# VH-VL binders against Uroporphyrinogen-III synthase (hemD): the designs that were tried, part 9

Target 1, 246 residues: Uroporphyrinogen-III synthase (hemD), of Chlorobaculum parvum (q59335)
Amino acid sequence: MKTVLVTRPKHQAAPFVRELEQYGLSTVVFPTIEIRPVAGWNVPDLTKFAGIFFTSPNSVQFFLKHLLQTAPDELKNLQQTRVWAVGKTTGQDLEKHGVSIEPLPKIADAVNLMADIDPAEIKGQTFLFVRGSLSLGTIPELIAEFGGTCVELTVYENLPPSLEDTQRVKDMLAEGKLDCLSFTSPSTAKNFFEAIGSKELSDSVQIAAIGTTTSGALEKMGIKVDIIPEYFDGPSFAKAIAEALK

## First folded at step 23 (VH-VL)

Design y1 (from x2 with heavy chain D102E)
Fold by ESMFold2, look of step 24:
Structure y1 (fold): chain C 246 residues (1-246), chain A 121 residues (1-121), chain B 108 residues (1-108)
Amino acid sequence: as target 1 above (246 residues)
Amino acid sequence: EVQLVESGGGLVQPGGSLRLSCAASGFTFSRAWMSWVRQAPGKGLEWVANIKQDGDYKYYVDSVKGRFTISRDNAKNSLYLQMNSLRAEDTAVYYCARDFLEWYIGYFDYWGQGTLVTVSS
Amino acid sequence: EIVLTQSPGTLSLSPGERATLSCRAYESVDDDYLAWYQQKPGQAPRLLIYYASYEATGIPDRFSGSGSGTDFTLTISRLEPEDFAVYYCQQYYESPRTFGQGTKVEIK
């Protein structure tokens, strides 16, 4: 059975993995950037905040998962606190847990959300911002501008692939267990070879690029591309890989 | 030359229905993914829905799921959006766009001039 | 969804000046899946940039894109009269696709 490496996060890779599997191929998912929960933080006493901000469904998911596991009584405090969510999906995720959300503006971004808050309600008050390691600092900056204090709580990180996962891929390459490496953008190609630390590949490994821009990036790196689909959508890419590997 | 021409917009009351059409020419319509993208008056852009070349994959933004149906007729080079249970928030110019997917998601390389849908009492 | 915020909201410049437009993401847009569009008054958007930094076919070389992750920039090296428009960024990293709220570039 031929094995295809996929360089997208698992949830984004799912339809592609299913199509490859329907062609009788197995897959290894190796995202070039991973989102992982942060260890070592505790749910703060939510009663100490005048309000709480979320700007991503990820911040909601990781915060609530940890809250429900370690401090479930704080859910009541969250439900009794003013909560703002940037983005409709972020707000909907909170509402699924019984958390009432302050009204969203027509354009659900932080600038419009903060513009609807009377600055007098922020001055001298302390707020919690639940964030990821790369989340924008717009909310804390605006709170500070209005004379408030914002406590930032990082609940997830964007990290390179683990050393364990990287070593597993290196071992599979060395053992001839990866038949195809698939790339869906110039940066996925660059990030993969940076992580692996070598551009040397067995002649038995096929290189698939989603399209001509990605193929061009690989060629500039000195990597010969073996597979480019006629159409650059996911189904056509899976089909082209399957046809080349039969 | 690629041309996309929308029609079927108009004034409708909340809870009503409209069907938008987009006539395509200047490219092989049956080989392209197609999208609807909307823009509320004086506001930014929101992707609404897209559909695969043969119609076997259809995707929608959550706010319209269950209310809107995207479809196509490749023999007529036409894209459609059936809009049911319309709300005031659906008021927008609706653009037909050629959806250039790289993988399962992408950007819009050709746009029509749009058709206005107004949902108001 | 990944929310995008553009700044400034309005950029008032004269022809010949350099314009720098910011698009910032509330979640990382990994692998540079970001596009830029130009929309002139009463017209549909026009694709300028894809993969954050690749110019679409037929786009003047004065347009360039850069950035990654949470911070992206569209630069117009020397504004021409036809460049006064609203500019939108759009991510295509994660469903649903989302646009920034726009930056209006206007003559002053």
Scores: ipSAE 0.550, ipTM 0.812, lowest interface PAE 2.1, mean pLDDT 89
Fold by OpenDDE, look of step 24:
Structure y1 (fold): chain C 246 residues (1-246), chain A 121 residues (1-121), chain B 108 residues (1-108)
Amino acid sequence: as target 1 above (246 residues)
Amino acid sequence: EVQLVESGGGLVQPGGSLRLSCAASGFTFSRAWMSWVRQAPGKGLEWVANIKQDGDYKYYVDSVKGRFTISRDNAKNSLYLQMNSLRAEDTAVYYCARDFLEWYIGYFDYWGQGTLVTVSS
Amino acid sequence: EIVLTQSPGTLSLSPGERATLSCRAYESVDDDYLAWYQQKPGQAPRLLIYYASYEATGIPDRFSGSGSGTDFTLTISRLEPEDFAVYYCQQYYESPRTFGQGTKVEIK
C-alpha cells in the first residue's frame, strides 16, 4: 500500500484524507502550521467580568475544552455572563454549550460589534477577551478607548510543526515509507521544506501539486513536480495521485 | 471568452420561491466547479453555494441551508439556484461565478453580471 | 467563519498616487488562501490577486498583494483613473468563504 503525505491543516485534512483512502492509499497528515492549545492558563472567575468576547471558533473550542477539564463549575458562570461573538459560527459554537450571546452585529467585525454596545456599558467595566496568539487587538483597543478595561486571555496559538512530528516525517522519508508528498499551496510547499530543512528527496518519492501555481512554486525551489491533476480540486487531486502511484 | 449570464431574478413576497439560472460559455463548463455569490444593495459580498463538476458535492452557507438548492446541467452548460422560503435578508444581486478551487473551496476567477432578487411584501 | 476587516473604509487619493489597502483576519488565514477583487459601480467583481500575492491573468503590474496570517495588503503603485473602485478581500482557507466589507478608493 502506498503512503501519501498530506500537508493540509489538521482540521482541513479530513476531506482529502477520505478521498485518498477511497483509492486504497494510506495517509500521513503533516500540517505545516499547527494550532495548539496554550498551556498554563487558569480559568478566571468569570463573575468578575461585565462581559466576554470571542472572535473565532478556535477561541471557543480551546477555551471551553480547558474550562470543562479544569474548572467545570465556571460553565454556569459563563452561561450567566454577557457574551459577544464576532461571526455566526463563533456564536453558534457558544450556543451549543448553552451560552447565550448578545446580538450579532449586522456587519461581522469588531468595530461594528463595539458600535452596537452602549459606551456607558463599557466605561469603568472590565471585560475578558478570549483570543488566539494572532488575534487582532481591535476589541481591547476599542474597550480602552471607551473607558473600559480588557483582560486578554490567549488560549491557542499557531505554530510550525513540532520537532517531534518533523523528525517523524524525516524518518519516514529516510526509511522509504512515504511514496508521495502532496502540496496544496505555495506556502505549504515552502513551509514544509523549511521544516524539513532539506530539499533532498529520494527519487522514489513522488511530488504532487494541486495546481500549476503550487507546481511553479515547487519548481522555483528546485523541486521537480511529478503529479498535477487534470482539475484543480481535492477529488481530482486524489485521483491523480492514485493513478500515479498505481 | 468566458461568459456567465444570470437570469430568473425578480420581485417576490416573503415565503415565496425563485429559480435562478446561469448560462455559461467560453469554457468547458463540465470541468468547472461553480458558485453563487450574492450582494445585498449597497453591501458587501457573501458566498452562497457551490457545486462540483458532476454535482456530487454541494455546499451552502448556513443561512440558506434547507431553503436553497444548487444544481447544474452540464449538457446545457447551465447552473441553477432554487430558492425557497425566501426572506427579506435574501434580497441581493446574485452572481454566478466560476470557482477556481484549491480544495473544495477557492476563489472566483470569472463572474456574471448578476441578477437582482428582491424579497418584499 | 473567518471575519475579514478591511481598512480604511474609504481612501481618497489622486491619480498617480500610491494606494495601500489592508485586510485583517480575526483568525489566521493559513496557506495564503486570500484573494482580492475589484468592483466598479454596476459591475461584477473582478479577480485581481490570489494566493495573497499572485496576480490574476491580465492584471496590470501596478497591482500587487502581500502578507500572510492575519495581515494582508493590496497595493496599487500608481493609481490610474480606472482604478477608482471598491476592493474586497476574500479568504478561502475555511468554509464558509468570507469577504471583507470592502475599501472604497475614490478620487480626491
Scores: ipSAE 0.625, ipTM 0.849, lowest interface PAE 1.0, mean pLDDT 93
Fold by ESMFold2, fold request of step 26:
Order: C-alpha cells, then sequence, then structure tokens
Structure y1 (fold): chain C 246 residues (1-246), chain A 121 residues (1-121), chain B 108 residues (1-108)
C-alpha cells in the first residue's frame, strides 16, 4: 500500500484523505502550520467582567474545552454574561453551548460591532477578550479608546509543526515509508521543505503538485515535479496521484 | 471567451420565492465547479453556494441553508439558484461565478454581470 | 469562518500615485490562500491576485500582492485612470470563504 503525505490541516484534508483511501492509498497528514492550545492559563472569574469578546471559532473552541475540563461551574457565568462574537460561525458555536450573544451588525466585524455599543457602557468597565496569539488588537484598542479596560486571554497559538512530528516525517522519508509528497500551494511546498530542512529526496519519492503555479514554485526550488493533474480540483488531484502510484 | 449571463431577478415580498438562472458559454461547463456570490446594495461580497461538476455535492453559507437550493443542468450549460422563504437581508445583486478549485476550495476567476433580487414589502 | 477587514475604507489619490491597500484577518490565513478582486462601478469583480502574491492572467504588472498570516497588502505602483474602483480581498483557506468589506480607490 502506497503512502501519500498531505500538507493541509486534518479537518481540511478529510475529503482528500477519504478519496485517496478509496483508491487503496494510505495517508500521512502533516500541516505546515498548526494551531495548539496555550498551556498554563486559568479560567478567570467570569462574574468580574461587564462583557466578553470572541473573534474566531478557535477562540471559542479552545476556551470552552478548557473551561469544561477545569472550571465547569463557570459555564453558567458565561451564559449570564454579555458576549459578543465577531463572525457568524463564532456566534453559532457559542449558542450551541447555551451562550446568548449580543446582536450582530449587518457587517459583523470588530469595528462595526464596537460602533454599535454605547460608549457609556464601556467607560469604567472591564471586559475580557479571548484570543489567539495572532488575533487582531482592534477590540482592546477600541475599548481603551472608550475608557474601558480589556483583559486579554490567549488560549491558542499558531506554531510550526512540532519537532517530534517533523522528525517522524524525516524518519519515514529515510525509511522509504512515504511514496508521494502532495502540495496544494506554493507556500505549502516552501513551508514543508523549510520544516524538513533539506530538499534532498530519494528518487523513489514522487512529487505531486495541485497545479502549474505550485509546480512552478517547486521547480524554482530545484524540486522536480512528477505528478500534475489535468484538472486542478481535489478529486482530479487524488485520481492523478492514484494512477501514478498504482 | 468565457461568458456567464444571469437572469430571473426581480422584486419579491418577504417569504416569497424566486429562481435565478445562469447561462454559461466559452468553457466546458460540465467540468467546472460553479458558485453564486451576492452583493447587497452598497455593501461587500458574500459567497452563497457552490456545486460540483456533476451536481453530487452542494455547499451553502449557513444563512441560506434550508432556504436556497443550487442546481445545474449540464445539458443546457445552466446553473440555477432556487430561493425560498426570502428575507429582506437576501436583497442583493447575485453573481454567477466560475469557482476555480485548486483543491476543494478556491477563488472565482470569471463572473457574470449579476441579477438584482429585491425583497421588500 | 475567517473575518477579513480592509483599510482604509476610502483612498483618495491622483493618477500616477502609489496606492497601498490593507487586508487584515481575525484568524491566520495560512499558506497564503488569499485573493484580490477589482470591481469598477456597475461591473462584476475581476480577479487580480491569488495565493496572496501571484498575478492573474492579463493583469497589469503595476498590481502586486504581498503579506502572509493576518496581514496582506495590495499595491498599485502607479495609478492609471482605469484603476479607480473598489478592491476586495477574499480568503479561501477555511470554509466558508469570506471577503473583506472593500476599499474604494477614488480620484482626489
Amino acid sequence: as target 1 above (246 residues)
Amino acid sequence: EVQLVESGGGLVQPGGSLRLSCAASGFTFSRAWMSWVRQAPGKGLEWVANIKQDGDYKYYVDSVKGRFTISRDNAKNSLYLQMNSLRAEDTAVYYCARDFLEWYIGYFDYWGQGTLVTVSS
Amino acid sequence: EIVLTQSPGTLSLSPGERATLSCRAYESVDDDYLAWYQQKPGQAPRLLIYYASYEATGIPDRFSGSGSGTDFTLTISRLEPEDFAVYYCQQYYESPRTFGQGTKVEIK
């Protein structure tokens, strides 16, 4: 059974993995950027805040997972606190846990959301912003501008693949356990080879590029491309890989 | 040359229904994913729905799930959007777009001129 | 869902000037899955840039894209009269695809 490396996050890779498996192929998912929980933070006393802001589904998911595991009593406090969500999916995730969200403006970004809040409700009040390491600072800046205080709680980070996962891929390459490396953008190719630290591959490893732009980027890096599908959608890519590895 | 021509827009009361059509030419329609993208008056763009080449998979933005149905007829090179239970928030110009997939998700390389849907009492 | 915000809302410039348009993401758009579109009044959008920095076929070389992660930029090196339009960014990293609210580039 031949094995294909897939460079997208697991949730995005699922339909491609399923199709490759239907062709009788095995897969290894190795995303070039990972989102990981931040260790060592505690759920604060949510009753101390006039309101709470979330700006992504990730901030909701990481916060609630930790809350339910370590301070489940605080869920009731979250459910009774004013909560704003930037983005429709972010709000829907909160509502699945019984958390009511404040009304969204038609254009639901942080600037428009904050513009709908009476500044008198912010002045002298303390708010919580649940964020990732790369989240925009728009909400804290606007709260401060209106005379409030914003406590920022970072619950996840965007990081390169772990050293352990990277070493496992290197070991699989050295042991001949990866038959094909598949790339879906120029940046996935660049980031993969930066993570591995070498562009030297066994001649038995096939290189698949989703399309001509990705193939061109690989060739600019000195990597010969063996597989490019006729049509650049996911099903055609899986088929081209399967045919080449048969 | 690629051409996409929308039709079927108009004035509809809230709760009503409307069916949009898009006639495609200048490319192999049956080998392309297709999308609807909308633009409320004076506002930005919102992806609404897309459909796979053979119609096997249909995907929708959450705000229209259960109300809108995307479909296609490859023999007629046509894309459709059935819009039910219309709301004022659905008022927009609706664009037919070729959904260029480099994977299972992508961008829109060709657009039609759009058709206006107005939902008002 | 990844929310995008563009700045400035309106950019008033003369022909021949350099335009710099910002697109910021509330969540990282990894591996540069970001596109830019131009929309002239009364017209459909036109694709300018994909993969954050790759120019679409037939796009003048004065258009360039840059940036990664949460911060992306569209640059028009020397504005021509036909470049006065609204510009949108769009991410295609996470479903559903989302657009920024637009930046209008208008004649000063």
Scores: ipSAE 0.568, ipTM 0.825, lowest interface PAE 2.5, mean pLDDT 90
Fold by ESMFold2, fold request of step 26:
Structure y1 (fold): chain C 246 residues (1-246), chain A 121 residues (1-121), chain B 108 residues (1-108)
Amino acid sequence: as target 1 above (246 residues)
Amino acid sequence: EVQLVESGGGLVQPGGSLRLSCAASGFTFSRAWMSWVRQAPGKGLEWVANIKQDGDYKYYVDSVKGRFTISRDNAKNSLYLQMNSLRAEDTAVYYCARDFLEWYIGYFDYWGQGTLVTVSS
Amino acid sequence: EIVLTQSPGTLSLSPGERATLSCRAYESVDDDYLAWYQQKPGQAPRLLIYYASYEATGIPDRFSGSGSGTDFTLTISRLEPEDFAVYYCQQYYESPRTFGQGTKVEIK
């Protein structure tokens, strides 16, 4: 059974993994960047905030998962606090947990959301901003401009693959256990080889590029591309890989 | 040359229905994913729905699920959007777009001229 | 869902000037799955850039894209009168695909 490396996060990789499995292939999912929960934070006393801001579905999901596991009684406090969400999907996840969302502006971004808030409600008040490590600082900056205080709580981060996962992929390459490396963009290819730290590959490893732009990027890196599908959608990519690995 | 020509827009009352059509030429229509993308007057763009080459998978933005149906007729090189239970928020120019999937998600490399749908009483 | 915000809302420049348009993401758009479109008045959008920095076929070389993660830029090195348009960014990293609200470029 031949094994294909997939360079997307697990949730994005799932349909491709299913396609490859239907062809009798096994997979290793090795994203070049991962979103992981931040360890070591505690749910703050939510009653101490005049309001709470979320700017992505990830901030909601990681915050609520941790809240429900470690401080489930704080959900009632969240339900009693004013909550703003940037993005319709972000707000929907909160509403599923009984959290009322403040009205959204016509253009749902942080600047327009903050523009609809009466500055008198911000002055002298303390707010919570639930964020990822790379989230924009627009909300804290505007709260400070209006005389408020913003406590920032980072609940997830963007990280390279773990050292353990990286070493496992290196070991699999050295042992001939990866038959194909699949790449879905120039940046996934570049980030993969940066993570592995070497462009040296056994002749037995097939390189699959989703399309001509990704293939061109690999060729510029000195990596010979063996597989390019006729059509660049996921099912066609899986089929091209399966046919080449027969 | 790739051409996409939408038709079927117009004025409709809330709760009404409308069917949009898109005539495609200049490429192998049956081998392309197709999308509808809309733009409310004076506003930005929102992806609405797409459909696989053979029509066996259809995907929708949450706000239109259960109300809109995307379909295609590969023999006529035509894409359709059946719009039911229309709401004021559905008012927009609707673009037919070739959905260039590199993977399971992508961008739109060719667009039609658009057709205006106005939902008003 | 990754919300994109573009700045400025309107950019007024003279022909020959450099235009710099910003697209910022409230969630990281990893591996540069970002596209830019141009929409001239009364016309359909046109793809300019994909993978954040790759020019679509037939696009003048004065258009370039850069950036990664949460901060992306479209640059027009020498603004031409035909470049009067609204420009949109779009991420295709996470479902559903989302667009920025647009930046209008006005030629003085």
Scores: ipSAE 0.523, ipTM 0.809, lowest interface PAE 2.8, mean pLDDT 89

